# VH-VL binders against Uncharacterized protein y4mC, part 18

Target 1, 209 residues: Uncharacterized protein y4mC, of Sinorhizobium fredii (p55562)
Amino acid sequence: EDLSSQQQWPGTPLSRVEALAVLQTLNANLLSNASATLTLDRWCEAHRLAPPGSKIVAKHVQGHDKPANVHIRKLLHVGPNEPIVYRHVRLACGDRILSEADNWYVPARLTAEMNEVLNTTDISFGRAVRSLNFTRTNLTARLLWSPLPEGWDMSAELPVSSSGPLIPPPFLLEHHAVLKLQDGTPFSAVVESYTNNVLDFPAPLLYPQ
Short names: E, the ipSAE of ESMFold2; O, the ipSAE of OpenDDE; V2, 0.75 times the mean of E and O plus 0.25 times the DockQ between their complexes.

## First folded at step 7 (VH-VL; framework fv_teclistamab)

Design b4 (from a19 with heavy chain L107A, light chain S31N D52E; at its last look DockQ between E and O 0.67; V2 from the best seeds 0.00; counts 0 for: pae E 3.1 > 2)
Fold by ESMFold2, look of step 7:
Structure b4 (fold): chain C 209 residues (1-209), chain A 124 residues (1-124), chain B 108 residues (1-108)
Amino acid sequence: as target 1 above (209 residues)
Amino acid sequence: QLQLQESGPGLVKPSETLSLTCTVSGGSISSRDYYWGWIRQPPGKGLEWIGSIYYSGDTYYNPSLKSRVTISVDTSKNQFSLKLSSVTAADTAVYYCARGSRLFDWASYYFDYWGQGTLVTVSS
Amino acid sequence: SYVLTQPPSVSVAPGQTARITCGGNNIGDKNVHWYQQPPGQAPVVVVYDDSERPSGIPERFSGSNSGNTATLTISRVEAGDEAVYYCQVWDSSSDHVVFGGGTKLTVL
């Protein structure tokens, strides 16, 4: 990630509160929708992360395959010999990569047309399988970066202002989920990681001076 | 090719802070797939996990040590560090740094590369 | 907190099969990882996710996990297998790594 091109927020307690509020707003929006792509479309437009009218573009990443293990097979209710496919996609808004997604899915639970599209194009997994009207069971959702310490809302010591800007790390939020067919049959285990580009806009102007 | 090396003082006085650094070579600490861990082993005893850190700063600590432990990361130096405050003789151990590999979730978290370990003795 | 129990020692003759157990409540619902630690050396993982073998680990190392017991099996034991063996899980209730107490394998 190119952190030198990002908008820089002041290194103040106020900016840290704003960063946490914004990040948790994105988190809640993602958790309330089965489609991360749709949520990111709205986020990109609302925060002007790309020229007006820009839509999320998926970029299929190849060359670093991560085969399913026994744990993933248990999550998907499949035996040791069932074919499982791994797929890695980056979602971008303009030149900004907003997320990376890792899917382990069961091709036998998809249509032939869906498998063809997944095997031959860059399409995001959720768009390719949208007609399944799948449901999403969220297993975990974790901030990989906490702008404020645990207990900040009660009695924890808050950070003091720094002389430098607030520098978010490359990844801020991670989700783990299982996607299920309408009958509850699991067909994909997914990890979604969200980059610091989701905050690449000016800090909110809450208290003018 | 990947190597982890612990460094720091081998002797620490009681009540002071133990401070160690792990230098990663032959690979990048800035990886989406790994949490970097500290594990210790008192002489003649078993392994005790101290904590693990992601390069973003996200951390997990052993509950028994959490009040005294800080793990940090410096991605520009490809290093992560351990500080253990208010040490006593019970903190005398070999300290290992390790790379923790995870596939999908924490159920598959295990340490696939270990440093050689460094003995830290707490004594007056 | 979650507890892993290992026998303190196991003795086996060369060429025989060693079985090292790791006990825990419903450990079969967890993924168990196994480390070999030769005397004076750092641990090395020999089995992960119950039964997966890292590259470079001989086929004679295998693992199983069901019910309340996980087992590391070393077939055709060699003198070079003499080490302390640790099992390890992640405890999701308290978000931390748990190691067993270790089993010293002696090759007679």
Scores: ipSAE 0.557, ipTM 0.837, lowest interface PAE 2.4, mean pLDDT 90
Fold by OpenDDE, look of step 8:
Formats: structure tokens, sequence, C-alpha cells
Structure b4 (fold): chain C 209 residues (1-209), chain A 124 residues (1-124), chain B 108 residues (1-108)
């Protein structure tokens, strides 16, 4: 599995600031919308990460299971024996995987049609349950990678300029959230890890590099 | 099978910096599901969490130690390291590195694999 | 800061049941994890997420958590169970790991 971005950003202080700004913009957009899928649709289009008209597609990751633990069950307000389905997918924009997501959901709180498509197709979870008009409660949101050190805007020592490219790790953002029906009933817990492919576009050229 | 091994000097002078490295074998540090931690135990006392690090460099620190602690990761060597500055006798302890497992959120964050620990004594 | 309280020691005869408690404010809303530390050895997780057992841990070890108390139960205690046991949680308010003070289990 290669999650590395093909587009390289310069290893300069400016590019690090730009990378941080871009990541925080994506972070803000993701936190402001209930559906990560739709947010990534727009991100993909805006940054031309795939041909025009392309939409995010989910790819099932097979081979392992993550049973819901007691914490997930508590969050979803289900008992120990209530069925919870685990679904693991990668969200792709064209040939680029933009995120990887773990989803635990209560099938009894979805329609039969939703369950059918979730079980038999690679539709993204957000698209599958879109008609629920669900809300999203974000529990945690972190930059797993920071181009600049904490306190960079104050007195922290900044990284020196290098002749090499900026090399982000495979995952840059991580979100944990609970999805809820309109009446407030939780029906899904989700972990989303966003890959460095979200930056796989030409670095902004604000100043000569 | 996954194994963790602590390495570094067993003796550090007061006011100096304690430096340890944890070498991970039988598995990659570059994993989506784990935060790698340091825990210490003074002689005859309980366990104290120092901090944890993700392979990407994201860190959590014990607030009581944050000002003196730096945890780093080297994915190319499959290692992560601990630096504790300005040590005193109170920092004498067995230091453990451990793999922290997390499923959803952080409520289920626990350490499922531990090194054998290394004693670090602070003495002049 | 969040605090976990454990009794300093518990004694049981072989074959009996040991119960080690871990107290904390609304600990029942948290996931509690338990570690066994034999003398001179590193800790080993014996129960996680309140009541789950890792592979290789005997079914004699069980956990429960409700209200303000989590409990590690060790049935049919053996001499080899003599160790210090620690409970642990994640404190979301301060984003750090919290250990209990440890309970020394003595097998009489």
Amino acid sequence: as target 1 above (209 residues)
Amino acid sequence: QLQLQESGPGLVKPSETLSLTCTVSGGSISSRDYYWGWIRQPPGKGLEWIGSIYYSGDTYYNPSLKSRVTISVDTSKNQFSLKLSSVTAADTAVYYCARGSRLFDWASYYFDYWGQGTLVTVSS
Amino acid sequence: SYVLTQPPSVSVAPGQTARITCGGNNIGDKNVHWYQQPPGQAPVVVVYDDSERPSGIPERFSGSNSGNTATLTISRVEAGDEAVYYCQVWDSSSDHVVFGGGTKLTVL
C-alpha cells in the first residue's frame, strides 16, 4: 500500500506555512460538515485531484474486523447483544486514496435499503445514509502531522530551509465522530484518517521559491 | 511477535538529560492503530505515564512532565525515543516503553505490549 | 486531575476469589484497563475495556465497571497470581493516561 503523495512540496518555511494553512482549511471544512464524503468531493474538485465530474468512491478493505467495544456501545446507546456492524473503507478521488475510515453502525437504525447497499456495494457510508439528514458530533480532531512546531507563531524555533522536498507522513488528520439521526439517536461511530494525498497538488506559489 | 526493548545509559547525573530508545521488532511502528508510550516506575512505587507518540510525530505528554519531556520517533529505524531534561533523584525509576492500543476515541487506550524495562538511576 | 484509588493490598487463600477495586468519579462512564505486574517483571494487560480479556489470559480473570467502582475479579486464585495489579483509564478532560496506585495481591 502506497499512500505517499506524488506531488512534492518544497522543504521551505513558506511551504510549511502553506501546508499548515491548507490542512487547517480541510480540517475546518470536515468539521463543519456532517458528511466527510461530500466534503472530500468538493476538495477533490477544487484541487483537481481527479478528472472533472469525479466523485468520491469507497473501496472496502477486507481481511480484518474490529468489533465494537464497550465504549462504542455506550456511545451508540446499545446493549451488549445489539448487533453492530463494522465497515472499513478507503475513500478514493480518482486514483488517490484521500482517507481511510472505520465505521461502526447500528443496522437496526438504518433502512433495509441502506443496509443492503452497505453490505453489497462500495458506496461510501455518507452517501448511503445521506437521506437520513444526519448530524455529526465530532469528538476528536487532530493534526497527526504538523508542518510547523507548536508555538511557531511566537518564539518556537522554526525548521531550517532545506533543498529537499517536504515529506508528509501517510496520514495527516484524524477525526473521531458520532453520527446521529434527526431525533438525536446515535447510529454510527466513525474514525477517519486522512492521507497525504489531500496535499497531492502543486504547492501554492505565493512568493518566488 | 511484537517485541519492545529499551536501551540507554543506566546512570545519569543530576541536571543532565536522560535519554532512552525503544527498539520495536516483529512489527512496524508505522501503524494506524497505535500510539507508542513511555511509562516509568520509581523503586517500590506505582506506574506513571510519561507520554505517547504516533508514528507521524503526534504526541501526548503527562502534564506534570511536559516541560521536561520530548518523545520522538524514527520510522526508518522502527524506534522511538525519550528525553527527560534536568533530572533529579526523583527521576530514578525503571523506564518502560510500550505499545498503546486504541480503537475509537481514547477511552480504550491501553498498553498491550511492554518492554522489559530499564533502570535509570540519577546520581552524582 | 482525575484520580484512581486502589486498596494497597488484598490477601486471599489459594482457590479463593480475589476482588480488587478501582475507584474513580463516574469511572463507570470510562473504560477501565487492568495490568498484572509480577515481582521484578513488566506489567501485562489482563483485562481491557472493562471486561475484555486478551488472548492467553485465563478466564479466571474478569472485570466489571459501574458507578464509581471498577473491579478486577480473579477466581480460583493460584500462587502465580501473586502480583501488583494496576487499573488504568484515559482522562479526556486532560488528555492523559491515569494509573491507579496499585494493589498487591498476596496469596496466603
Scores: ipSAE 0.865, ipTM 0.935, lowest interface PAE 0.6, mean pLDDT 95
ESMFold2 (binder alone), look of step 7: mean pLDDT 94; pTM 0.960
OpenDDE, look of step 7: ipSAE 0.856; ipTM 0.933
ESMFold2, look of step 8: ipSAE 0.473; ipTM 0.813
ESMFold2 (binder alone), look of step 8: mean pLDDT 94; pTM 0.961

Design b5 (from a19 with heavy chain S56T S101H R102K; at its last look DockQ between E and O 0.31; V2 from the best seeds 0.00; counts 0 for: pae E 8.5 > 2)
Fold by OpenDDE, look of step 7:
Structure b5 (fold): chain C 209 residues (1-209), chain A 124 residues (1-124), chain B 108 residues (1-108)
Amino acid sequence: as target 1 above (209 residues)
Amino acid sequence: QLQLQESGPGLVKPSETLSLTCTVSGGSISSRDYYWGWIRQPPGKGLEWIGSIYYTGDTYYNPSLKSRVTISVDTSKNQFSLKLSSVTAADTAVYYCARGHKLFDWLSYYFDYWGQGTLVTVSS
Amino acid sequence: SYVLTQPPSVSVAPGQTARITCGGNNIGDKSVHWYQQPPGQAPVVVVYDDSDRPSGIPERFSGSNSGNTATLTISRVEAGDEAVYYCQVWDSSSDHVVFGGGTKLTVL
């Protein structure tokens, strides 16, 4: 799948630093908040990725069911017969898909109302279960694309300026996490991939250039 | 239907670099769920993982081969490649490319589709 | 490094049940996968995630994983099941794919 951004960043060393800084800022915000949805709401607004007042919505992806394996069940502290729902969505800010997520959750640990809206609407998971005041345990957070090489801040060879724009891959960040009730009971496991649309705004202009 | 096909020279001289390419058809390399791998098998011996690559370029290598191995990906061609430098007779093997299925923070990683393999012989 | 240990060979008569073991330290905490490799062919996954079967793999193939031993069980063994079987895990401690040494299943 090609999830390309419309806005292009220059292929300059400065632009690469800016891109890294922006990505790491998003990364830090996502990791410091329980709800990815709310973080993306703020991100969308701050970078004007959609009309004012826009909120993140979940677009359901059909046809790619991923049943929970024994290890996901262990992670969620459920037995082999406990129902687990798999929900595959793309989180959209206006016309831009900002992330794609796999979510395994235990419906029995949610309210009937939550399950109803999750099954029948495009509400994001984080928004649907917000009233649980859940916590997020991040298991893995990966920068899938680095504009700069490892060790760039030391002695690594830096990319030269190119005449073309930066070409990030479709996904830039990947997070794996478990969501827990207030009493510590896990109720959801989530894999989140964040698209290059998170950078789909004009590159910052820093002076002097 | 997903298909993987290895290609490259079947004969490499000692100290040279072994180069192979895996061409993927029937599906895109650019997927969230897969790390694409190279596995080799010396004649009459077991399977040895060489390394795996994500479509973004993220790589994992066998520590025993890391210093000599480079795996790369070309999403535009739907291919990924293997380079193994400074080869010796010990590197003679059937080399397989395979699709590695990854699930939730590496709780599960297995190879669900394999190429037919290509024999690479290291000989002077 | 993490090591998986398999018996080098197992023999079974047609119609009987073959059990191939894969030993590893706390392997029960890992997801174990099994591959069948017929002579001169590429490996094929027959069991993944300890006990799940890919589409197209007969129900005769089953897997279990507990403690320090994972087991591939092949019931009602057929001549066509003669192959080398490999167990495999991902070791998160070393970010390493680890294969067992392989077990040659001979159908008598």
Scores: ipSAE 0.643, ipTM 0.875, lowest interface PAE 1.1, mean pLDDT 94
Fold by ESMFold2, look of step 7:
Structure b5 (fold): chain C 209 residues (1-209), chain A 124 residues (1-124), chain B 108 residues (1-108)
Amino acid sequence: as target 1 above (209 residues)
Amino acid sequence: QLQLQESGPGLVKPSETLSLTCTVSGGSISSRDYYWGWIRQPPGKGLEWIGSIYYTGDTYYNPSLKSRVTISVDTSKNQFSLKLSSVTAADTAVYYCARGHKLFDWLSYYFDYWGQGTLVTVSS
Amino acid sequence: SYVLTQPPSVSVAPGQTARITCGGNNIGDKSVHWYQQPPGQAPVVVVYDDSDRPSGIPERFSGSNSGNTATLTISRVEAGDEAVYYCQVWDSSSDHVVFGGGTKLTVL
């Protein structure tokens, strides 16, 4: 038997509680750090999602531009004529795509060196602009999939066990945030979407099997 | 181009279940950017939101109807459906399906595409 | 449950400015959306997120939202603007959508 290749979580109420706890742990870690990439480095290592020493690799996605709309421009405190650049990367740990990150950023608020690196490499946005010591204002953080019903922690009835494994949808968590310079000036609007690969490890062994 | 179309019976007897389907064409129902909603309008009255569904199956219902309503999604058919149980004459209305577009900050969504609407009459 | 209040009707002369209000407790903290519904037709969004316009909506449609009142403003009103107008919010505390009662705009 190859237990390392079996990533099936049982379709039980316990597995749903474990999934919610693990997912909200990731959620809290992401919300408490300015860099999603650094958080995912730690997540990948802690959960053995790739060989030891593996780091998150960014994969720049081209060909599907999402221009900034009026709402994005309001969040960035820019007028209709200020240049905004869209950048889409997938963040992978080994063969596992863990997230997709969309950035709308104001090039005029970055250094010439940062813009050059962003234009010529696959570097993740957060790593490219790390020296800004930017802060993150979280606008929303939402589970796209709720393993347990609303009110589960009080009076709601827990789901019954299913005959098959727990099957998470392709995306589980989505964050919307604004990145700001140290003086509070916004320079990037970010959407970060996390795949079900963030749970691609064996269910926690909370009780004897 | 995206189009929404309601389908289902136009006449339903009291105490029975009203069942409608919305077919989405020119776009995919399986999108992180959208909610899929049902809204009704009794003749001569205003709009009433019934509920919405996300493609993952998560549902949100009007509290006044929650005990009688079920909304479901079938991503393989690019459809979502409404069932309203135990109907009375008060459920006579035009029923719309609509696409809800999420705002960047998730604090709201608005219905950017609507079906033509279908009149459902509850009558003995 | 969160409540939105609209006047039942507003009358305006052609070429003038119509203002349609949507009242709600602290509505300025919410994103307000506006729909036009011509007689016998489905609603069409004309303003979203307080003040943004979808493509194809004339700039004479505008919106504002502060305090307890959101307002849809239609400048240089035309006879074709005659319709019922609804405001809408999503209330994050209850996770449900709320529509106002609707305002019939009459162009005399």
Scores: ipSAE 0.013, ipTM 0.601, lowest interface PAE 8.5, mean pLDDT 87
ESMFold2 (binder alone), look of step 7: mean pLDDT 92; pTM 0.947

Design b6 (from tg with heavy chain S56T, light chain K30Y S31N D52E; at its last look DockQ between E and O 0.59; V2 from the best seeds 0.00; counts 0 for: pae E 6.6 > 2)
Fold by ESMFold2, look of step 7:
Structure b6 (fold): chain C 209 residues (1-209), chain A 124 residues (1-124), chain B 108 residues (1-108)
Amino acid sequence: as target 1 above (209 residues)
Amino acid sequence: QLQLQESGPGLVKPSETLSLTCTVSGGSISSRDYYWGWIRQPPGKGLEWIGSIYYTGDTYYNPSLKSRVTISVDTSKNQFSLKLSSVTAADTAVYYCARGSRYFDWLSYYFDYWGQGTLVTVSS
Amino acid sequence: SYVLTQPPSVSVAPGQTARITCGGNNIGDYNVHWYQQPPGQAPVVVVYDDSERPSGIPERFSGSNSGNTATLTISRVEAGDEAVYYCQVWDSSSDHVVFGGGTKLTVL
């Protein structure tokens, strides 16, 4: 059982600027890579969210299904009767769940070996299908939490310092994307939601040594 | 099982702030799958969406009301709230809270559970 | 902002078929949802995502959406179907919910 859920950052304007900078660094890294799992491997190591050398561990979440609707089928260029599989995976670094990923994918567009692995293991979707050399079309990327108000960089009202720490909400980023084969054929619609554990390290305070 | 219940004053004076709370029972407001919305209906007229909130605090507002509306969420009480400032007689309506089902949030969003509604009258 | 247009009323005899339209520019690119609001009651979703029915909604409620028109079809209309019906979309270009003006279904 985990004794702590998250490191606490000071409730100051400086900490809010640092939180936004760190969060947008993760956002940019995620948007520039087709696989969130690989990006999170690097993030976990760089921020020591688990012992050195730890890799992202996936946990397949079952029994909480979300079937594809007409919209998902339109994104995937499939008809109403094409089989589509929903897969919900939590990605963890050590004891820290960093994200929840939802995939609606077309099994007919994957190899038999990929489908076997996805059906029988907890592997993350991105690792299972990596050999497709797929591309990613980002549809939206939303901050679910902004540490600073809009216009902060042009002298808008900044939050005042508080005596208590920053308390980020449970989810900070949400990305919607479509994964495509090399020929442009879509094979997965994905929603990726990133938890506040991505900031679970000490605030990046600058000090003289 | 899931139930939404509006609460708040039924009479508000002009220029004051209308405040309503929606209490969610039989389910959790802290869900990545749902948005929580406020919709109003003036007597004898159609439905008007006021705004919606995700449990993390992100809000989406009707642009015609955005300057006067604040929606907030309190996950510890399983509640979300509406404040509408500077009200006039035109703000007299039945106010509904509702759960919005979120599948792929920018392309499919519909309200699958509604409160029974509360009439708010703006009168001096 | 995006506008949905519904006829203000439709009248049908019991046992007949009612068709309620929802017009919008390229509405076929949207997911259209339909609500039934009986007099003095809150709305209830009867069709979502163009043509899907929630659990407990009779098969005689159906929907279609293409081009500039979405249609709610109620077969074998009963007196209990008398209500106002609203169409609704989420407009991703403006990030807001849009309702149609409502159609009062009268069963004669």
Scores: ipSAE 0.054, ipTM 0.629, lowest interface PAE 6.6, mean pLDDT 87
Fold by OpenDDE, look of step 7:
Structure b6 (fold): chain C 209 residues (1-209), chain A 124 residues (1-124), chain B 108 residues (1-108)
Amino acid sequence: as target 1 above (209 residues)
Amino acid sequence: QLQLQESGPGLVKPSETLSLTCTVSGGSISSRDYYWGWIRQPPGKGLEWIGSIYYTGDTYYNPSLKSRVTISVDTSKNQFSLKLSSVTAADTAVYYCARGSRYFDWLSYYFDYWGQGTLVTVSS
Amino acid sequence: SYVLTQPPSVSVAPGQTARITCGGNNIGDYNVHWYQQPPGQAPVVVVYDDSERPSGIPERFSGSNSGNTATLTISRVEAGDEAVYYCQVWDSSSDHVVFGGGTKLTVL
């Protein structure tokens, strides 16, 4: 998968620690909030990833449908004949794609207006259904990439400083979650992959070095 | 058409490190949907999962082998590799690389494409 | 660790129906996958997610999963179906792939 070019971080031990710290901060924020969209709005603004006032928009990804299987239906507490919509989007902050998401949702559990905007606009799912005051149950959260090896905080050997930059892979975080109405009824299952564009800002400068 | 091919030495001495590479063709390993796996089969025995890797480097290992196994990925070459250290005769097996298809929250993970396998014999 | 149990062998005459079982504690809560491994060949998935068939796999192959037993059913068995069949799950509690011991299907 080809993503846009990003700001380069130094390939130093300090930079790796900084990258991990920043990434884990984002991870923590995403896990602490029901809406990934709103979290990314704040992230985008805080790190100046787009012009001031910019908001996250959903870019629909064209491609093959991923129909809900029996397990998704079980997860969403729906029968075999209940309609489930699959929505595949990339969440953009300006010209930067910050995440890619697969979303299965039960349209009958949304308002007609919500369904309309989801079908006809580039509004993000989280923003579209915000008025539901939904909760998020995180099932899985993984760092797909770590700037530092496991056990770096103990006895593991750290990578030597290199003259080259850090080269993060295209995706850095992956979350799986279920969104629920106020009464606990699930209405959406989502897989979110967060791109290396979340780090597309100048590496922090810590002095003295 | 996706194809996987194992490559590496067929003979390894005891205590040495077994090294294999899986070359993927007809598709990219850089996909959100797959964890790429190694599975082995001792002669006349069943299948044993060794580990799986995502194209970003995220890995899962069989706990029984974790201390000796390293799986790595090279997206530029569309390859992923297996290293198994401190081998013994018990590590003699046909080694398969395979594409693991992953669904939501690992509700489903199965291997939909396999290499033909390569026999690795551990012998003095 | 999670364990899958298969009978070591099953024998059927041509044209008959073979049933291969895979036992596991609350296996019905898992997605079970089945592989066919002909002699000297690599495994091929024949059923995934309990009952789904990959393209190219005959309708003679079907799967079910409930309670503590998953079953692979092969109707109208042919000589070419002779192989070792493995069930497999992902165990989320330990984050690893678990295979059954395999069942050798002999076509008499």
Scores: ipSAE 0.597, ipTM 0.869, lowest interface PAE 0.9, mean pLDDT 94
ESMFold2 (binder alone), look of step 7: mean pLDDT 94; pTM 0.962

